# VHH binders against Abasic site processing protein HMCES (HMCES), part 55

Target 1, 269 residues: Abasic site processing protein HMCES (HMCES), of Homo sapiens (Human) (q96fz2)
Amino acid sequence: CGRTSCHLPRDVLTRACAYQDRRGQQRLPEWRDPDKYCPSYNKSPQSNSPVLLSRLHFEKDADSSERIIAPMRWGLVPSWFKESDPSKLQFNTTNCRSDTVMEKRSFKVPLGKGRRCVVLADGFYEWQRCQGTNQRQPYFIYFPQIKTEKSGSIGAADSPENWEKVWDNWRLLTMAGIFDCWEPPEGGDVLYSYTIITVDSCKGLSDIHHRMPAILDGEEAVSKWLDFGEVSTQEALKLIHPTENITFHAVSSVVNNSRNNTPECLAPV

## First folded at step 7 (VHH)

Design r73 (from l6 with A110D; framework vhh_8cml_1)
Fold by ESMFold2-Fast, scan of step 7:
Structure r73 (fold): chain B 269 residues (1-269), chain A 122 residues (1-122)
Amino acid sequence: as target 1 above (269 residues)
Amino acid sequence: EVQLVESGGGLVQPGGSLRLSCAASGFTFSYYAMGWFRQAPGQEREFVALISWSGGRTDYSDSAKGRFTISRDNAKNTVYLQMNSLKPEDTGVYFCAAVRYPFGSTSEYDYWGQGTQVTVSS
């Protein structure tokens, strides 16, 4: 997973993340660094994306079931990285394979510290390789957005007005992530950065791409992944597997250039 | 304690109008989509209307479209159903219900009211 959409205005995104804590109390996640949130239809590695994480990471004795929402850099910078410029990191940490997460020091160490997060997106993009052609077909992949018993899902036939209205109750994609905290050697603000855990594609996505992000389907999975105070690393890793509860549609080549940031990037074609 | 309390039901002649209200308490109303359902004698409970958490998106059953209007007032924790051009077929107990993600989940509603009786009869 190397490209996402996360375009909702901050207030809409915050409401889309309403949740219940361990005591059953309804809550909104509390923001850290909200001004660093940059909505975009076309987010690439090294940009900031919003993630959910446990309040206990920031406040001693906090209830570990309470959630913070914070923008973090996509591309994990390990806490042990000794150079002054994070862009000098020589290996790609955009994704973390589920099968080797406990073998790679960059991921094993923060995972052992409970540094689990949920990466938020409208959905993600993948490019289907077409046999015998030079071009790849991009797809936008997201949770099913079933309106009602009588209404269909979002489709290519939907009008721009109907497409705009779907964001009001859009179910955000919730991807399992690992984050780390890096302190610049010369001093300065701590950098929070994350990686998205990846698994083998489900049957429904196998014709598009062979890998997919580890999607946490539903509030029970999201709560258990975030709650490092009550859920061990071993138990949390049981949540990491492919899901079939996903849908997609083909999109325009406009999305190919990461500099393009318009609704056309995810509109059906 | 979560409560949804419907009101505004009653007896009305065909062609008449009624406005139903549902007062919510015990949860953060503005984070939930709100729906109206009805159950007629000898029939299963059916969907009538839905409004998103902000009021920006609404949906109606085929029988309600063009005659009923759903609205909400988040400051008052209340959802409304304005029913015009009522028909005998609209007779039933009307329930309000709250759901967190009506467009992304299985349409499982989290909270239900006890209902208010609507009778359309000459």
Scores: ipSAE 0.011, ipTM 0.465, lowest interface PAE 8.9, mean pLDDT 86
Fold by OpenDDE, second read of step 8:
Structure r73 (fold): chain B 269 residues (1-269), chain A 122 residues (1-122)
Amino acid sequence: as target 1 above (269 residues)
Amino acid sequence: EVQLVESGGGLVQPGGSLRLSCAASGFTFSYYAMGWFRQAPGQEREFVALISWSGGRTDYSDSAKGRFTISRDNAKNTVYLQMNSLKPEDTGVYFCAAVRYPFGSTSEYDYWGQGTQVTVSS
């Protein structure tokens, strides 16, 4: 996964992240560093995207079922990294393979510290290789959305009003991530960064791409992944597997350019 | 001083039962998940069971599942391992461990006991 969409306004995004804590109380996640949130239809590595994480990461004795929402850098910078520039990292940390997560120090160590997060997105993009051509067809991949009588398919949003309705009730894609905290050697603010765990693609997606993000489907899965105070690493890792509960549609080549940030990126062609 | 003291080990016949206890002191017990590990002779230490700080969640190894039960009493600063249907393969030194964040790996636990010997033999 090298491209996502996360364009919802902050308030809409927050509402979409409504949850119940372990006591059954309905809650909204509290924002940390909301000013770093930059909505975009075209999110690439090194950009900031919002993730969910347990409040226990920030507050001693906090209820670990409570969630914080925070923009973090896509591309995990391990805490032990000693260079002053994160871009000097010599290995790709955009993704973490589920099968080698425990073999890679960069991922194993933060995971061992309970640094699990849920990466939020409207969906993610993948490119299908066209047989016989160097051309790749991009697809937008996301959770199936509930068809409300009035909510036409993303493609049927013929009116701005319909578009708003679709996104106001959009089910966000929830991807399993690992984050780490890096302190720059020269001082400054702690950098929070994340990697997306990837798995082999489900059968439905296999024709498009052989790998997919580990998608946490449902509140229980999301809660268990986040709750590092109650859920062991071993138990959490059981949640990491491919899911068939996705849909996708072909999009235009507009998304190929990471600088393009328009609704056309995820619009059906 | 942090202390974890295991007890309840011993010799039992196959099919028998034991209840291990681990008494904790020197730290805030209720803030830690507690785990049991075991080490057979010549083998690496392996995970057996884990209980969350609240006791609300438990995790077991495949070998322990259905036979062992981990529990805790926060008022007594004690974690327990009820072992039923014991097998010779269960023989080893059983260790109690405390971890602030439950990782399931031995290297990540904050505190360890000295262990108690469990021997299952006919």
Scores: ipSAE 0.000, ipTM 0.248, lowest interface PAE 11.8, mean pLDDT 89

Design r74 (from l6 with Y31D; framework vhh_8cml_1)
Fold by ESMFold2-Fast, scan of step 7:
Structure r74 (fold): chain B 269 residues (1-269), chain A 122 residues (1-122)
Amino acid sequence: as target 1 above (269 residues)
Amino acid sequence: EVQLVESGGGLVQPGGSLRLSCAASGFTFSDYAMGWFRQAPGQEREFVALISWSGGRTDYSDSAKGRFTISRDNAKNTVYLQMNSLKPEDTGVYFCAAVRYPFGSTSEYAYWGQGTQVTVSS
């Protein structure tokens, strides 16, 4: 997973993340650094994206079931990294393979510290290789959104203007992530950065791409992944597997250029 | 304590109109989509109408399209169902329900009212 859409205005995004804590109390996640949130239809690695994480990471005696929402850099910078420029990191940490997560020091160490987060997006993009051509077909991939007597797919919208209405009560994609905290050697603000855990594609996505993000489907999975105070690393990793509860539609090549940031990036073609 | 309290039901002649109201408390009303369902004796609950958290998106069952209008007042924590051209087939207990992600794959209506009886009889 190397490209996402996360375009909702901050207030709408916050509302979409309402949850119940362990006591059953209805809550909204509390923001950290809200001004660093930049909505976009076309998010690439090194940009900031909103993630959910446990309040216990910031407050010593906090209820670990309470949630913070914070923008973090996509592309995990390990706490041990010694150079002054994070872009000089020699290996790509945009994604973390589920099968080797406990073998890679860059991911094993923060995971051992409970640094689990849920990466939020409208959905993600993948490019399907087409036989006999250099052209790739982009697809927008997201949770099924329509629960009428018709198809559960948002692609049932008749026109682009009808598509805009579907953002009301949109169910955000919730991807399992690992984050770390890096202190610049020469001083400055702590950098929070994340990676998205990836798994083998489900049957429904196998014709588009061979890998997919580890999607946490439903509040129980999200709560267990975030709650490092009560849920061990071993138990949390049982949540990491492919899901069939996903849908997609083909989109325009406009999305190919990461500088394009318009609704056309995810509109059905 | 979460409460959804329906009102406005009653007995009406075929071709008549009724306006149902549902007053919500105990949760952040403006964060939820609100739906109306109905149940006739011996039948399963069936979907009637849905309105998104902002009121910008509505959805209706085929039987309700053109006859019923769902609306909401977020300042009053109330959702409404205006029912026109009522038919005997519309008879049933009407339930108000709250759901966060009505279009999501794991969508479940979190809160339900007690229901209000609508009887359409000649």
Scores: ipSAE 0.000, ipTM 0.389, lowest interface PAE 11.0, mean pLDDT 86

Design r75 (from l6 with Y31S; framework vhh_8cml_1)
Fold by ESMFold2-Fast, scan of step 7:
Structure r75 (fold): chain B 269 residues (1-269), chain A 122 residues (1-122)
Amino acid sequence: as target 1 above (269 residues)
Amino acid sequence: EVQLVESGGGLVQPGGSLRLSCAASGFTFSSYAMGWFRQAPGQEREFVALISWSGGRTDYSDSAKGRFTISRDNAKNTVYLQMNSLKPEDTGVYFCAAVRYPFGSTSEYAYWGQGTQVTVSS
């Protein structure tokens, strides 16, 4: 997973993340550094994306079931990295393979500290290789949206106008992530950065791409992944597997250029 | 504790109007789509109207289109159903319901009110 859409305005995104804590209290996640959130239809590695994480990471006696939402850099910079410039990291940490996560120091160490997060997106993009050509077909991949599956077509039901309207009740894609905190050796702000855990593609996506992000399907899976105070690393890793509860549609080549940030990037063709 | 409390029902003559209200508490109202359903005596519960959590989208049953208007006030945690040109066929108990993702089955609605009686009779 190397390209996502996360375009909702901050207030809309916050409401889409409503949840229930351990006590049964309805809550909205509390923001950290909300000014760093930049909505986009076309997010690439090294950009910031919103993630959910446990409040206990910031407050020692906090209820571990309470959630913070924070923008983090896509591309994990390990806490042990000693260079002054994180762009000098020699390893690609955009994704983390589920099968080797406990073997790689960059991921094993933050996992041991409970640094699990849920990466939020409207959906993600993948490029299908077309047989016999060098052309690739992009697809937008996202949770099934009951409204779009049931809606009758009047004219173009998936026109840009109709797609704008569906965002009101859009079910955000919730991907399992690992984050770390890096302190610049020469001083400065702590950098929070994340990686998306990847698994083998499900049957439904196998013709598009051989890998997919580890998707946490439903609030029970999301809460268990985030709650490092009550759920061990061993138990949390049982949540990491392919899901068939996913859908997709082909999109135009507009998305290929990461500078393009318009609804056309995810509009059906 | 989650509660949905309907009000505004009553007896009205054919051609009349009623405004139903549903006051919500105990959950994050602005993050749920709100629907109105009705049930006539001896019949199954049927869909009437739906409003997205931001109010940007609405949907109506064929019988409600052009006569009923659903709206919401997120600051007051309230959803409304303005019913005009009422017919005897509109008689029933009207329920409001909250759903995180709309257009699922009725079993996918997380919360339901107890209903308010609407009677259209001469």
Scores: ipSAE 0.000, ipTM 0.264, lowest interface PAE 14.4, mean pLDDT 84

Design r76 (from l6 with R57I; framework vhh_8cml_1)
Fold by ESMFold2-Fast, scan of step 7:
Structure r76 (fold): chain B 269 residues (1-269), chain A 122 residues (1-122)
Amino acid sequence: as target 1 above (269 residues)
Amino acid sequence: EVQLVESGGGLVQPGGSLRLSCAASGFTFSYYAMGWFRQAPGQEREFVALISWSGGITDYSDSAKGRFTISRDNAKNTVYLQMNSLKPEDTGVYFCAAVRYPFGSTSEYAYWGQGTQVTVSS
């Protein structure tokens, strides 16, 4: 997973993340650094994306089931990194393979500290290899959404113009992530950065790509992944597996250039 | 204290109309999609209609399409179901329910009303 869409305005995104804490209290996640949130239809590694994480990471005595939402850099910078420029890190920290996560120091150490997060997106993009050509077909991949229907309009739900209407109630894709905190050697603000855990592709996506992000399907899975105060690393890792509860459609080559940031990036073709 | 209170049910003849209302309190109504479900005598509870947080997106069961209209008033914390061309098979207890993510599973609905009886009979 190397490209996502996360374009919702901050207030819409916040409402989409409403949840219940351990005591059943209804809550919205509290923002940290909301000014760093940059909505985009075409997010690449090294850009910031919103993640959910436990309040306990910031407040010693906080309820670990309470959630913070914060923009983090995509591309995990390990806490032990000694160079001044984080852009010099290997691009391999964009994703973390589920099968080797406990073997790689860059991921094992933050995971042992409970640094689990849920990466938020409208959906993600993958490029299908086409036989006999160097061209690849991009697809937008996302949770099944509620179906829309207009009186007298067969196929209206698939119209590009109708995609604007679905955003009011869009179910955000919730991907399992690991984050770390890096202090610049020359001083400055702590950098929070994340990686997306990847698994083998499900049967439904196998013709598009051989890997997929580890998707946390439903509030129980999201809650257990975030709650490092009550859920051990070993128990949390049981949530990391392929899911079939996913849908997709082909999109235009406009998305190929990461500088393009328009609704056309995810519109059906 | 969360409450969903349905009203507007009653006895109506085939071909008639009823408008159901559901008044919500104790939660932030505008953050929830709202659904209507019904349970006929001797049957399991089934989905009827759904409306998104803003009211911009609606969804209906096959049996409700073209006959029923769901709407909401976020200023009044109320969701409505306008039922036209009622049939005997529409008879049942109608429940309103609140859900954060409206992907169709009844297990995802957080809050439920007690229901209102609709009887379609000549």
Scores: ipSAE 0.005, ipTM 0.409, lowest interface PAE 10.4, mean pLDDT 85
Fold by OpenDDE, second read of step 8:
Structure r76 (fold): chain B 269 residues (1-269), chain A 122 residues (1-122)
Amino acid sequence: as target 1 above (269 residues)
Amino acid sequence: EVQLVESGGGLVQPGGSLRLSCAASGFTFSYYAMGWFRQAPGQEREFVALISWSGGITDYSDSAKGRFTISRDNAKNTVYLQMNSLKPEDTGVYFCAAVRYPFGSTSEYAYWGQGTQVTVSS
């Protein structure tokens, strides 16, 4: 996964992240560093995206079932990194393969510290290789959305009103991530960054791409992944597998350019 | 009050073994990864071992790998370091530490013990 969409306004995004804590109370996640949230139809590595994480990561003795939402850098910078520039990392940390997560210190150590997060997106993009050509067809991949009688498919949103209705009720994609905290050697603000765990693609997606993000489907999966206080690493890792509960549609080549940030990126062609 | 109390240090001959213990109080022990560090005279404090809150994940320094084993008992709020095949180079003060919640801190570790002396000498 090298491209996502996360364009919802902050308030809409927050509402979409409503949850119940372990006591059954309905809650909204509290924002950390909300000013770093940059909505975009075209999110690339090194950009900031909102993630969910346990409040226990921010507050001592906090209820670990409570959630915080925070923009973090896509591309995990390990805490041990000694260079002043994170871009000097010699290995790709955009994704973490589920099968080797325990083999790589950069991921194993933060995971062992309970640094699990849920990366939020409207969906993610993948490119299908066309047989015999150098052309790649991009697809937008996301959770199936509930068809409300009035809310047409993303493709049917022919009116601004319908568009708003679709996005106001959009089910966000919830991807399993690992985050770490890096302190620059020369001082400055702590950098929070994340990697997306990837798995082999489900059968439905296999024709498009052989790998997919580990998608946490449902509140229980999301809660268990986040709650590092109550859920062991071993138990959490059981949640990491391919899911067939996805849909997709072909999109235009507009998304190929990471600088393009328009609704055309995810619009069906 | 948060307390980490190390014990089990002492004088041993090369090739000998020690088991260090760290008793924790004043915080939710099972919520934190625990680590061992050591500091030799005139040297900087160095990482030795780390264990996740559940004990499911461990990490070791290169020097400790294969010789040292970190473990924990959450029911007893205690973390252990079994040290085998000790070498003179292992001499130093060993510190127990609890991992800090990562945000709002300039340090990865929130709580430190006072340390226990380990001396490996013939």
Scores: ipSAE 0.007, ipTM 0.233, lowest interface PAE 11.2, mean pLDDT 88

Design r77 (from l6 with R57Y; framework vhh_8cml_1)
Fold by ESMFold2-Fast, scan of step 7:
Structure r77 (fold): chain B 269 residues (1-269), chain A 122 residues (1-122)
Amino acid sequence: as target 1 above (269 residues)
Amino acid sequence: EVQLVESGGGLVQPGGSLRLSCAASGFTFSYYAMGWFRQAPGQEREFVALISWSGGYTDYSDSAKGRFTISRDNAKNTVYLQMNSLKPEDTGVYFCAAVRYPFGSTSEYAYWGQGTQVTVSS
């Protein structure tokens, strides 16, 4: 997963993340650094994206089931990185393979510290290789959404007006992530950065791409992944597997250029 | 304690109207999308109408569109379904549901009421 959409205004995004804590209280996640959130239809690695994480990461005695929402840099910079410029990191940490997560120092160390997060997006993009050409067909991939009538999901055949109004009730994609905290050697603000865990694609996506993000489908999975105070690394990793509860539609080549940030990026063709 | 209490059901003649209400307590109502579902005897529970947490988005089944109107009053923790031009096919138990906003499917609904009976016959 190397490109996402996360375009909802901050207030709409916050409401979309309403949740229930361990005691059954209804809550909205509390923002950290809300000014760093930049909505976009076309988010690439090194940009900031909103993630959910446990309040316990910021407050020593906090209830680990309470959630913070914070923008983090996509592309994990390990806490042990010694150089002054994080853009000079020599290996790609945009994604983390589920099968080697406990073998790679960059991921094993933060995971051992409970640094699990849920990466939020409207959906993600993948490019399907077409036989006989060097061209690739982009697809927008997302959770099934509520639509008018009995079908229960929005589709490519629906009108543009139906697509425009669906955002008020959009079910955000919730991807399993690992984050780390890097302190610049020469001083300055702590950098929070994340990677998205990837798994083998499900049957429904195998014709588009061979890998997919590890999607946490439903509140039980999201809660267990975030709650590092009560859920061990071993138990949390059992949540990491392919998901079939996903849908997609083809989009235009407008999305190919990461500078393009318009609704056309995810509109059906 | 979370509760959803439906009211307003009853027996009406074809072409009649009913207004269903669902009073919510025990959770922060304004954080949830609210929906109405119905179940006829011997059939699966089916979607009827949805309203987002803000009221800015509404959605209806094919059979309900143009005849039913869903609305909510966040100050009163209540969701409503105004049903006009009722048909015998609308007969069933009507359930109020609250879902953590957003939601994707029926399985994502967090809370369900016990239902209120609507019967359309002569």
Scores: ipSAE 0.000, ipTM 0.207, lowest interface PAE 14.1, mean pLDDT 84

Design r78 (from l6 with D59W A110D; framework vhh_8cml_1)
Fold by OpenDDE, second read of step 8:
Structure r78 (fold): chain B 269 residues (1-269), chain A 122 residues (1-122)
Amino acid sequence: as target 1 above (269 residues)
Amino acid sequence: EVQLVESGGGLVQPGGSLRLSCAASGFTFSYYAMGWFRQAPGQEREFVALISWSGGRTWYSDSAKGRFTISRDNAKNTVYLQMNSLKPEDTGVYFCAAVRYPFGSTSEYDYWGQGTQVTVSS
């Protein structure tokens, strides 16, 4: 996974992340560093994207079922990294393979510290290789959306009003991630960064791409992944597998350019 | 100073029961998952049971399942291991351990007790 969409306004995004804590109380996640949230239809590695994480990461006595929402850098910078520039990382940390997560220090160590997060997106993009050509067809991949009489489908949004209705009720894609905290050697603010765990693609997606993000489907899966105080790493890792509960449509080549940030990126062609 | 003090060990006959206790001090007890491990003579330390910080979740080894129950009282900073239907194979030193981030491996636990001897013999 090398491209996502996360364009919802902050308030809409927050509401879409409504959850119940372990006591059954309805809650909204509290924002950390909300000013770092940059909505975009075309999110690339090294950009900031919002993730969910347990409040316990920030507050010692917090209920671990409570959630914080925070923009973090896509591309995990390990805490042990001693260079002053994260771009000097010699290995790609955009994704973490599920089968080797425990073999790589950069992912194992933060995972061992309970640094699990849920990466939020409208969906993610993948490119299908066309047989016999160097051309690649991009697809937007996301959770199936509930058709309400009012919301319609992305393809049916023929007016701004309908567009807003669709996104107001949009089910966000929830991807399993690992984050780490890096303190620059020269001082400064702690950098929070994340990697997306990847798995082999499900059957439905296999013709498009052989790998997919580990998608946490449903509140229980999301809660268990986040709740490092109650859920062990071993139990959490059981949640990491391909899911067939996805849909996709072909999009235009507009998304190929990471600088393009328009609704056209995810619009069906 | 962090302390984990195990108690309740002893000699029991096969089929008997014991209740182990581990009293914790010197750290925020409710912040840690608590585990029990055991080590038989000449064997490696093995996982027995784990309870989450709130007590809401428990994990057991295959050998412990159905016979052992882990519980905790956060008000008393104590974790318990009720052991029923004890077998000679359960003989060993039982250790209490605290971990903030449980992985099920011994290397990840933050604090360890000195252990209490459990002997199951006819």
Scores: ipSAE 0.000, ipTM 0.242, lowest interface PAE 13.5, mean pLDDT 89
Fold by ESMFold2-Fast, scan of step 7:
Structure r78 (fold): chain B 269 residues (1-269), chain A 122 residues (1-122)
Amino acid sequence: as target 1 above (269 residues)
Amino acid sequence: EVQLVESGGGLVQPGGSLRLSCAASGFTFSYYAMGWFRQAPGQEREFVALISWSGGRTWYSDSAKGRFTISRDNAKNTVYLQMNSLKPEDTGVYFCAAVRYPFGSTSEYDYWGQGTQVTVSS
């Protein structure tokens, strides 16, 4: 997973993240650094994206089921990184393979500290290889926006010509992430950065790409992944697996250039 | 304490109309999609209609399309189902339900009402 959309205005995004704490009380996640949130239809690694994480990471006596929402840099900078410029990191930490997460120091260490987060997006993009050509077909991949037992899962396709209305009650994609905190050796603010855990693609996505982000499908999975105060690393990792509860549609090549940031990036072709 | 209280059910002749209401309390109504489900005698609960947080989007089952209209009043914490051209097949207990996202599956819904009986009979 190397490109996402997360374009909702801050207030709409916050409402989309409404949740219940352990006591059953309805809450909105509390923002940290809200001014660093930059909505975009076309987010690439090294840009900031909103993530959910437990309030207990910031407040010693906080209820671990309460949630903070914070923009974090995409591309995990390990806490032990000694260079002054994180863009100089020699290896790619955009994604973290589920099968080696406990073997890689960059991921194992923050995971051991409970540094689990849920990465928020409208959806993500993947490029399908087309046989006989160098051109690839981009797809926008996202949670089904309607789920009924008789019709199955339905995407946002009830009014394809009116894409603006689909965002009302849009179900954000919730991806399992690991974050770390890096203190610049020359001083300055602590950098929070994350990686998205990846798994083998599900059957529904296998013709588009062989890998997919680890998607946390539903509030129970999201709550358990975030709650590092009550859920151990070993238990949380059981939530990391492929899911079939996704849908997609082809999009135009406008999305290929990460500098393009318009609704055309995710509109059906 | 969360409560959803349905009203407006009753006995009506085929071709008649009914307006169901569901009054919600104990949660932030405008953060939830609101839906109507029904259960006929001896059958499972089935999806009827759903309305988004702001009321900007609505979804209907095939049997409800063109006959039923869902609406909401966020100031009154109430969702409505206007049912026209009622058929005997519409007979059942109608349930109001709340969900954060527009899901039709019963397992995804956070809150449920007790139901109101609708009987369509000559």
Scores: ipSAE 0.322, ipTM 0.659, lowest interface PAE 3.5, mean pLDDT 88

